VHH binders against Protein LURP-one-related 7. Designs and how they scored, part 15

Target 1, 182 residues: Protein LURP-one-related 7, of Arabidopsis thaliana (Mouse-ear cress) (q8gwl2)
Amino acid sequence: MADSETPYHPDPEDLRRIPVDLFASKKLPGLSSGDLGFADSSEHLVFILRKSSSSLKSLLDSSGVPLFSISRLHNGVWELHKGDVEKRKDLVLTVKRTSKRFSKTESEVSFAGESSENLVIKGVPFQKSCTIYSQDSIVAQTSLMYKLRQIYVGRSKFRLTIFPGSIDHSLVVAMVAIFLQG
Key: E = the ipSAE of ESMFold2; O = the ipSAE of OpenDDE; V2 = 0.75 times the mean of E and O plus 0.25 times the DockQ between their complexes.

## First folded at step 9 (VHH)

Design p02 (from k25 with F102Y S105D; framework vhh_7sr4_2; at its last look DockQ between E and O 0.08; V2 from the best seeds 0.00; counts 0 for: pae O 9.0 > 2, placed apart)
Fold by OpenDDE, look of step 9:
Structure p02 (fold): chain B 182 residues (1-182), chain A 120 residues (1-120)
Amino acid sequence: as target 1 above (182 residues)
Amino acid sequence: EVKLVESGGGLVQPGGSLRLSCAASGFTFDEYAMGWYRQTPGKQRDLVAGITSGDSTYYGDSVKGRFTISRDNTKNTVYLQMNSLKPEDTAVYYCAATEGDYLYDEYDYWGQGTQVTVSS
């Protein structure tokens, strides 16, 4: 009587408690030149960051549909709007740099509307290293991908780890994109 | 044509100072992050210091407190002030540029490099 090992289907709730890794690279299958792609562990594109200019970017889904537009104001504040760069819809959030120190940059994220959630991003943009905080909780973290046995920091590739929470992954990617460009 | 031209390298005694310059042309300088890398024969190229278009800076652990990276957008130039130089700092130093929200590993442009030798 072969004990039919019922394949352990993890409770969907348990899956929600597992951090998600995205891998950012300019070299991904299906990615256009100049774009930054975010792919899953199977190298499937999830998000695309497209640059229109130094002060204007679009975050797209894997099919190329615009999700958000990223723009920089003259005062240095970054804004995230819903939709395409050509049709800026509702303001979603703003990112303001609050500290520029040699070894650490800090930015404050303010959400539009009645949401009182304040996020802080800390890190070193040049090293593609940052951590997004919600009060004392970590929302997401980036790190350079080191190849095993290679001491060189892969310059063009970094890992984004999104921890379980209520924040949409696309927003996390957008915030990371905004922070790392500074 | 895009050009990055390093200068300021040379021979210096331990404890001495050098200032490297990298003159950039052929692209919108203020929209680029700039970096200094160094490489010794047979070894990988390592990031020494970087400065973003937003003037955020990064330093390798071995040079923290001794080296300072800065940029002058009016002159399209990035600088590396190197103080308290050590023999271990001997390398070819390269200037690099990457557009906008750059990925650390992939620079768009590289200079030819300048030799820095620290020896008694």
Scores: ipSAE 0.012, ipTM 0.293, lowest interface PAE 9.0, mean pLDDT 84
Fold by ESMFold2, look of step 9:
Structure p02 (fold): chain B 182 residues (1-182), chain A 120 residues (1-120)
Amino acid sequence: as target 1 above (182 residues)
Amino acid sequence: EVKLVESGGGLVQPGGSLRLSCAASGFTFDEYAMGWYRQTPGKQRDLVAGITSGDSTYYGDSVKGRFTISRDNTKNTVYLQMNSLKPEDTAVYYCAATEGDYLYDEYDYWGQGTQVTVSS
């Protein structure tokens, strides 16, 4: 690296300790009809959620490469697998609704294998509202940002804030997609 | 000022059907999202189905495929068609309304409820 660099060059761990915002919308530059896009604050796509059927979706990166397949079992449990919908790989996690009360829903995320990293998701899917918890800590949260984003970003339907932690951002987006879109 | 009045409840046998209606007044009906909730004794109200002002619908898992929510903006009325009724569907059913499609935690207005009882 050149020694003339004046901006802070953060430690990689420091970058992971900064909250990250993604803006979800069905209407973003470069997005195909029917897809839900997750973009950065500059409206550049980061992830794409593509529906194959009511029970089968793909999470793609910005280049259209499949990251995960999302499928619903006949018992209502959702599974997340690595890879394409037609060439599924390892099971990564499952999501099961554990409570429903008026418009409020709770779900539990169970990671594959022997793990104590179960997460709880709470919110109101109809209102695009959810918060992902690890024990008492918030992993990620959606928020209503229409007025704020109309001023600054526009076109975004909701904001997803991912707080510092060890959980991969693509997994957070997949969990939100499962919770909010059924 | 705002008034929601449910009707169409009653006693039916398992496998039967009922159609609930909710007549609305006191607001611009076609600007409101409408919902049906149900409550059993000792429990809080549970969202059964919702419909936005743009006719997008939501259904709880236990009723999906059996219940249909719809609205008639010319009659200021929202409906819940309940088919293949089960004893577990026994509850007081409430109509609810909230303004626009903005994301809210709970609905603003509620009816008085209508009893649905499913038993042989």
Scores: ipSAE 0.012, ipTM 0.206, lowest interface PAE 8.7, mean pLDDT 78
ESMFold2 (binder alone), look of step 9: mean pLDDT 82; pTM 0.822

Design q01 (from n01 with R56D K58T; framework vhh_7sr4_2; at its last look DockQ between E and O 0.50; V2 from the best seeds 0.00; counts 0 for: pae E 9.5 > 2)
Fold by OpenDDE, look of step 9:
Structure q01 (fold): chain B 182 residues (1-182), chain A 119 residues (1-119)
Amino acid sequence: as target 1 above (182 residues)
Amino acid sequence: EVKLVESGGGLVQPGGSLRLSCAASGFTFSLYAMGWYRQTPGKQRDLVADITRGGDTTYGDSVKGRFTISRDNTKNTVYLQMNSLKPEDTAVYYCAADYRFYGSEYDYWGQGTQVTVSS
């Protein structure tokens, strides 16, 4: 008797949240070299994206504890698992690229164990610009951060805006990381 | 190193009160939901109470109205105030941290603290 996996329910708190900005940078206090950090508006480190290889990444909390492992399969599909890369636990979601036209990319996100509608990510990875859609609603958006009077903006810094919804922020960050490929 | 250390357990008479504490270290406490579970020998571990990152709480049916879970992110601590204790509340109480994964177990567990309610 296949134990009917209890459907996932987001925390009610997610629906009550205001939009949250995270700032991605390779230069943040407490961040190790090579890592990409996500900090809040107060410059507090919240998440760390650590790249092990081109096909393997870890999403960590600010203390360096692994939250998720990101891996790319031979068929090009990305998988997100709970836990460390060495001790991957349950599959959480998959990301599949469905369209690549010039610089524009579209990917589909499927959550494991859920019959819910798929998320879609659209954007231009090179520009660190993407939008995550849930049906007709926007889950999150990224954009490059421009400084006033700067002609050349580093592409390593971008802002992630997460809108109120049912998707955990860490998953949003993971999806963005997958889509932008670092 | 991730640690969850429970304290505050002990022996109490029926109708009495206890306050459990769980001190967390080694991870970003504010990003995790925290929970209390209890287990008696030979039985499954049952949810007593949990609290989300935002402070929303859920309680097991048997403890509703008697127990209160709270958290202090500045101290990396989760509490369980237990009032009107009953002999049926006798168990080992475990603190747990959960990143709220779909289909996943709690990420971290404490060693547990014994609560005994007896006349």
Scores: ipSAE 0.007, ipTM 0.311, lowest interface PAE 8.9, mean pLDDT 85
Fold by ESMFold2, look of step 9:
Structure q01 (fold): chain B 182 residues (1-182), chain A 119 residues (1-119)
Amino acid sequence: as target 1 above (182 residues)
Amino acid sequence: EVKLVESGGGLVQPGGSLRLSCAASGFTFSLYAMGWYRQTPGKQRDLVADITRGGDTTYGDSVKGRFTISRDNTKNTVYLQMNSLKPEDTAVYYCAADYRFYGSEYDYWGQGTQVTVSS
């Protein structure tokens, strides 16, 4: 279980949960035009991703309250800060692309503070393909939504499966948003 | 608009009990840790109790065993049951909410409710 030395303090209940699916779409009930919503299996919004610019995004809760601001630095590194885009608080993590070979992309997530845990994200952003690893374990993975063995790509619809573990769901969503958009 | 509204404060005799409530609105309550802090004039706010979104609790040493924090996600409310009250428990009690995974600072605060313990 996480302890006070970790810059990330997961809720113990989250660590014991079964896998959770979130469904990403720009076409969800109650979602403002232009936002990307993450909903549970009942189509209730859980998180909202709002783009302010190509280099600045907000992750909001279902009530529209800012949880994180997401900003890209001039060197291409992304930073996640707690709080809103206008009044940023502590740095939480950074995401840096470490490899791009053809369409395949790899990125490294570094947590702020005294955490030694780094995550690796691998996938193909154009295809909404994203898997987050903690060493050899999968933290979360996207899946395409399709029927009849037809894969739809290039649309803003996908499923995000978050496996039981130490990483908060809002951080997983933020990391996916960074990887697929940048 | 985020709102935290405390209630249940008042005057009580030493050894008595009070139950504080904090009604929350304007945010997704189940995602937030909740807490109670107290402040006497001229002092910093001190932790009384907090509760994670999953129900794990932490207490200040001076209230452990006497106070109980709880939450009801269906009513968007956090409670503080205060038993065996002492004069040194006299303070303004504040409800707080935070998306807790980093640090100890709370994002939102209520206006406070006065608790006075005297003969």
Scores: ipSAE 0.010, ipTM 0.453, lowest interface PAE 9.5, mean pLDDT 81
ESMFold2 (binder alone), look of step 9: mean pLDDT 83; pTM 0.835

Design q02 (from g13 with S53R K58T; framework vhh_7sr4_2; at its last look DockQ between E and O 0.03; V2 from the best seeds 0.00; counts 0 for: pae E 11.9 > 2, placed apart)
Fold by ESMFold2, look of step 9:
Structure q02 (fold): chain B 182 residues (1-182), chain A 119 residues (1-119)
Amino acid sequence: as target 1 above (182 residues)
Amino acid sequence: EVKLVESGGGLVQPGGSLRLSCAASGFTFSYYAMGWYRQTPGKQRDLVADITRGGRTTYGDSVKGRFTISRDNTKNTVYLQMNSLKPEDTAVYYCAADYRYLGSEYDYWGQGTQVTVSS
């Protein structure tokens, strides 16, 4: 059964797949200037992060259609809404920093409509270090690109590995984008 | 431009059948859950059927066993086969698309197609 008490049901394909890598880069086919692209290992664009202002960004699909808007409140909490930055729809989740000790940061993800379904993000944002946990399980993790791999595959800012699980890949990408900039 | 275009509505006698189609364009169709909703005069839009991107279906109680939702990702089209139609099925039928399979605000709506069941 794929149905759960969470507000966002997993796609059955996500439950049966091996880990997926996405590569974040500003230099990809079909990517507009200023955007950050998330591509598969063949440099095919999967998601696009587009900045509208210092506090507003859009996560788009590969066709440029808005999936989510990302906004930072004055209290430091980040909100993810369905839709575009100009026409935000229902709230999907919030991300709030819960701890910072020197360079190490911890944040909590709270899904809308359920106060008990939370994820934890830990890492060092300026080092592009980010790991998303669901209780004791790792949902996703960033890693640095080796210099030799960058030479063969092309330039990328970092790699994001998404492990098989119940969280949609677009939500994982949005959480990473929030954590690394805040 | 995102567009959802319904077709296949019309006038039918009780017990008859209709097949609705909804052609989608302007977004990555295979990422979206699709649904059919209907609205009768003076009421809110009610769920008729929906289908996730992986093919799991859900039906409103009043249409179970009579209606079938399906999708063709190669044609960017969702269908509603309506059998054993009753006068209470008379409504405007709307196609809808939602990136978050269910339980979230629908992202796009069509303009609707009229279905009228009467003698």
Scores: ipSAE 0.000, ipTM 0.329, lowest interface PAE 11.9, mean pLDDT 79
Fold by OpenDDE, look of step 9:
Structure q02 (fold): chain B 182 residues (1-182), chain A 119 residues (1-119)
Amino acid sequence: as target 1 above (182 residues)
Amino acid sequence: EVKLVESGGGLVQPGGSLRLSCAASGFTFSYYAMGWYRQTPGKQRDLVADITRGGRTTYGDSVKGRFTISRDNTKNTVYLQMNSLKPEDTAVYYCAADYRYLGSEYDYWGQGTQVTVSS
């Protein structure tokens, strides 16, 4: 890990990457009932979000291995920890809602250990629409999946676009999950 | 087993110097912010100095300009160079490790080392 307090700059190699789309759905092959899956453009499962309760979730890889645990504190702050829900020792980041105006919500993401810049998430959770900002740069964006000639799209289906950068995709998914939990 | 072991404390005259060391084991040292705290009997534990993973340092007001915190990730050790010591610096000094660096709860604490500044 880079032992530097300098502002985060994406790896030049990352800047050459194209945006990655993940498709969130509760109806994916191999997905258990109640889970939310994130699949790539080839419909391969990449991540699984498993809900244990309204205040406790797990982010799993496609093999079902726990990557992160998501928990909500009594004060409303969300925490992301490494690993399983049973071992909450390694805090990765926190998400705090800073503003709620009508349907528009803003949240601040703080990374543990100051290894990453703070992020801001803005959007409308009800519409499954949010944008993750790193200063003036967009990290990721969600939108409801819209199919031509379809009037009604299930709210459980949305597209996540992750823009080039060095933030781990699993973290992006976790942040999105936290923000859209409402 | 996670362990923080402080050393270098002792008795010193006013104006003297000490160098504290904290040897860490049982966890990935480079992932943690490290800090020195001190406490006197009956009082709260106060921040003396801390250092982030990236090497950014902060100091308590009373020790600024006199104390220097540093870390060596190759040795899993954090240091506190204490110069121009004063009787008011007398306390038990504790080493702490904080993965989160959120300024709240610390993951690991040492047992402390006594520093006594007296003529």
Scores: ipSAE 0.007, ipTM 0.295, lowest interface PAE 9.5, mean pLDDT 85
ESMFold2 (binder alone), look of step 9: mean pLDDT 84; pTM 0.844

## First folded at step 11 (VHH; framework vhh_8h63_2)

Design r01 (from p01 with E99T; at its last look DockQ between E and O 0.27; V2 from the best seeds 0.00; counts 0 for: pae E 6.8 > 2)
Fold by OpenDDE, look of step 11:
Structure r01 (fold): chain B 182 residues (1-182), chain A 120 residues (1-120)
Amino acid sequence: as target 1 above (182 residues)
Amino acid sequence: ELQLVESGGGLVQAGGSLTVSCAASGFTFDEYAMGWSRQAPGKERELVAGITSGGETYYADTVKGRFTISRDNAKNTLYLQMNSLKPEDTAMYYCAAYTGDYLYSETDYWGQGTQVTVSG
């Protein structure tokens, strides 16, 4: 029964209450080959990360509608734009790596426009682990998925926990994608 | 077809040094994060060191300060220099390729491994 996956729209009220877990995997129902999906605890697809090139990606909603484009500049800075890769709209944010050590990998996120909000991402991209900080508050965190009796640590799946806050989940996913690709 | 071939393993005395290598073929080496894992008999395979396509490195706590991971993209080769080796470092060492840069790894790609034995 092809459960007509209703497009996921985060309820603003939910952003204020409890952490939300998304599970990243390449093996999700409805996901095209080569894509990375982000699903909820019920395995409903919420976001899709699609690779166009090594320096160009698209973040899509569950319906395949482009939300953002991710691109890397020559100087190593990553940019997030609204819209499709082919039709880039407004700059949303930039991500700059400030530390390149695995144990201390750090990136700064700057939002475009009048927003003075700056975020810091710290973690170990190789382990699919990062934490997004807003000053002293945690915005989101990722970790590899571990199973009992697992002999090897798989890196194809990881959990994203988004903590209550005002930042759109799609932006969180985008930032995580940018950070972990390093 | 993606292929990883480890080499350089052997018997070494405690306190000694050894460098293992991994020759990669069948994929764009410079686009992949690479790593070394090891597995001792009866133990779980563990990540020893990793290096991103950008050259960022990770080390397990057990090998920090002793091991160095590096890559030569021109030669499609991954290296692990191991210094101050301990008997506890005895294991089969595996080279791995990860699609970490793209977050699209379905599976880790592994070689056949190279045996490192450290005598006490």
Scores: ipSAE 0.020, ipTM 0.371, lowest interface PAE 5.4, mean pLDDT 84
Fold by ESMFold2, look of step 11:
Structure r01 (fold): chain B 182 residues (1-182), chain A 120 residues (1-120)
Amino acid sequence: as target 1 above (182 residues)
Amino acid sequence: ELQLVESGGGLVQAGGSLTVSCAASGFTFDEYAMGWSRQAPGKERELVAGITSGGETYYADTVKGRFTISRDNAKNTLYLQMNSLKPEDTAMYYCAAYTGDYLYSETDYWGQGTQVTVSG
């Protein structure tokens, strides 16, 4: 990502690549107790989600450098800011839950300062399931790992598939983290 | 040790009714959101009905108005009453218990399933 003023500038290489899988787990090499890690297929950490409270989390890169802070407002809207929870910087996006049915949950993502199309997240946080849509296109999707003849890792883990497109992977992970915090 | 045991499945004619139940043990039943999921051959498992620890219910659109989820906390038992059954409801029905913050959740727990077959 080039760190411009707008929150997302798609990497042209991402637009041409095949989908990337990340595997969420609480038990990965190098992961501190209480953290949730997102790892590649070789179990190398890519992102770390660190919980400060029920309403405050930080998303870190693999080296532990803060990328975003995730905070919930009293009205239930979630905000994503650049930087650590202690030194929050620019607002990047907000996520607002638009459906109260917990097994048919929907949320709307609005990027700060941008008038482009909103993203929609639909899923079942109850089952660690969600899909992020940009209009009619799928940006990313979680899945349970229980297909026949695939290695089943356990119900404490899930897969996040990120399709090549207009949205930075760290933002996708942040949106998933927000949506699944039921 | 946590255990979920489904029962009550069987063969029923289209338009008929059936109740499946799930006996729970080894945990504080009242603290868990519970649900019924189903899996038909060749399809992904889908959440059919859910009930929170506070009693809020959910139903998939395909079963709304026909199915009723309920829980009896005194007996540690979850129920699914299925009315006006259709051949499309044929599936293995699984009981599930859900344990907290869905992002940081411990492993969700599933029973072994009970088969419901609707002929017709």
Scores: ipSAE 0.014, ipTM 0.334, lowest interface PAE 6.8, mean pLDDT 78
ESMFold2 (binder alone), look of step 11: mean pLDDT 82; pTM 0.818

Design r02 (from p01 with E99T S105D; at its last look DockQ between E and O 0.27; V2 from the best seeds 0.00; counts 0 for: pae E 6.2 > 2)
Fold by ESMFold2, look of step 11:
Structure r02 (fold): chain B 182 residues (1-182), chain A 120 residues (1-120)
Amino acid sequence: as target 1 above (182 residues)
Amino acid sequence: ELQLVESGGGLVQAGGSLTVSCAASGFTFDEYAMGWSRQAPGKERELVAGITSGGETYYADTVKGRFTISRDNAKNTLYLQMNSLKPEDTAMYYCAAYTGDYLYDETDYWGQGTQVTVSG
C-alpha cells in the first residue's frame, strides 16, 4: 500500500517554501512593559500588540509604527482597520465568533472590499489553541511551546506557525490576537 | 471583592481518588468561566480542566478520562473529581475565574491553592 501511487512531483519553488514561526511573549528584549511581542526564533521582535483598552488594540511593526487597529463592537464583532486606533483608515477585515463554546470556539473572517476570501478560525482560546483555515488548507496555527515545565496557564506565551501562502503575516497575527482574546 | 478558596487536598495513594472544591464569593458566579490549574514542584502552572458558564467542559490530554470538572451555581462552588491518581498528578491545585481578555489581560482571579500529593 505504501507505493500504490505515483510520487508527487512538486515544483522546485514549492520545495523551497517553509513555515515561519513567531513566538509570542510579554517578556522580550526591547519590548515595552505591558505589550505583547511576536518575535522570531532569535527573539528579535517582528510585531507588537499594544492594548489601549479592553476593546481597542494596535498591532505595530518592530519599530512601533502602527499597522492596524483592532476594535470590538458591542455585538461581539471585531474590526481590523489600517492605521492607529486614533486615526483609522480602511477597514481590512471583520472577525465574527460563530460558536461561543468554551472548549471549541469558531470564528469567521470576512475581508473588506472585493475579496471573496473566507477564513475560519477554530480553537480553544482558553488554551492558546488557534488554527486558521482557508477552505481545507491551514494558513496558520498556534501551539504551546515545549519546555521543561508545562505552561498551559501562561496565556502570554505561545508559538504561531504561519504556513506558506498568500495571507500577509501581519494579518495572520491580527486574526490570532483577536481570536485568542476569548 | 472576588474571592476563591480551594479545599479538599491531601495525601492519597496511587490509583486513588480525591475531590477538590473551590468556594467562590464576591461576583456573579454563573456568569464566569472557571477552571482548575496545577503546579508541580519546579514546573510551570498548567490548566487541567475548564468549564464555561453554560457547563461546557475542557480537559487537558494528561487528565482526560480521569478527571471531571463540575460547578454548582446555586452554591457558588467549583469541583474537580480526580480518579486513578498518579504520582505525576502531585501538585498545588488552583481554582481560577476568567473575567477578562484571555490573551492580553492577566486579570484572571486565582485562589491560594490546595495541595494534592499522590504517593507511589
Scores: ipSAE 0.020, ipTM 0.358, lowest interface PAE 6.2, mean pLDDT 79
Fold by OpenDDE, look of step 11:
Structure r02 (fold): chain B 182 residues (1-182), chain A 120 residues (1-120)
Amino acid sequence: as target 1 above (182 residues)
Amino acid sequence: ELQLVESGGGLVQAGGSLTVSCAASGFTFDEYAMGWSRQAPGKERELVAGITSGGETYYADTVKGRFTISRDNAKNTLYLQMNSLKPEDTAMYYCAAYTGDYLYDETDYWGQGTQVTVSG
């Protein structure tokens, strides 16, 4: 009996209190081949990242409903829009890489609309490592996962820690996805 | 069909230098992150270096400062320049193309490898 797992919607109040860990993997229950899933500690899918092309991705909720589309412009800027890739709605944010020359990559996130919030993402995409900053505060951080008794740290899985804040988790996942795509 | 063909391996003395190459075909090379992994006999395969489509590089701690990964998109070729080689660097070196836009350790595509042997 496939327990119709109710789509996980984080309580906004919970978002303000404790960090949340999501685990990214292509090997998760219920995940389609080729997709990247973000799951909680109990391996329940929370988000799905689906690739349509090298420049086009969809972020879906656990039920497969499109939340956002990720697209790359010719100038290298990434855009996040609401809705499906086929029916892109309002621009939500843009991500621009500001540093390309070093092992450490930096990107600037600009929110569309009246929001004056600017975020900076720093890290090494190849290492699945990034930190999202809001001024001096940390919004989220990713890292590779260490396995017990393993000398080599695999790159197929990484952890996303979202710290308490006002930014929607789906947006955090989207930003991480954009940043880590290299 | 996607193909990765490594070359340039050989026998080198400790302290020496060697450059291995990987010729890529059958896919849009410039859209993929690429990397080098190595595997010594009886050991687990380990990531040595990686380079994103954007040119950002990663190096294992064991090779930092000694190895340089680079790519020539016009030639669809990946390179690994290895300096100050040590016997511990002896391994089969594999070229990898990482799937899609994001990097995974589990690569969809590997070459056959090129053997690098460093004598003490």
Scores: ipSAE 0.249, ipTM 0.639, lowest interface PAE 1.3, mean pLDDT 86
ESMFold2 (binder alone), look of step 11: mean pLDDT 81; pTM 0.814

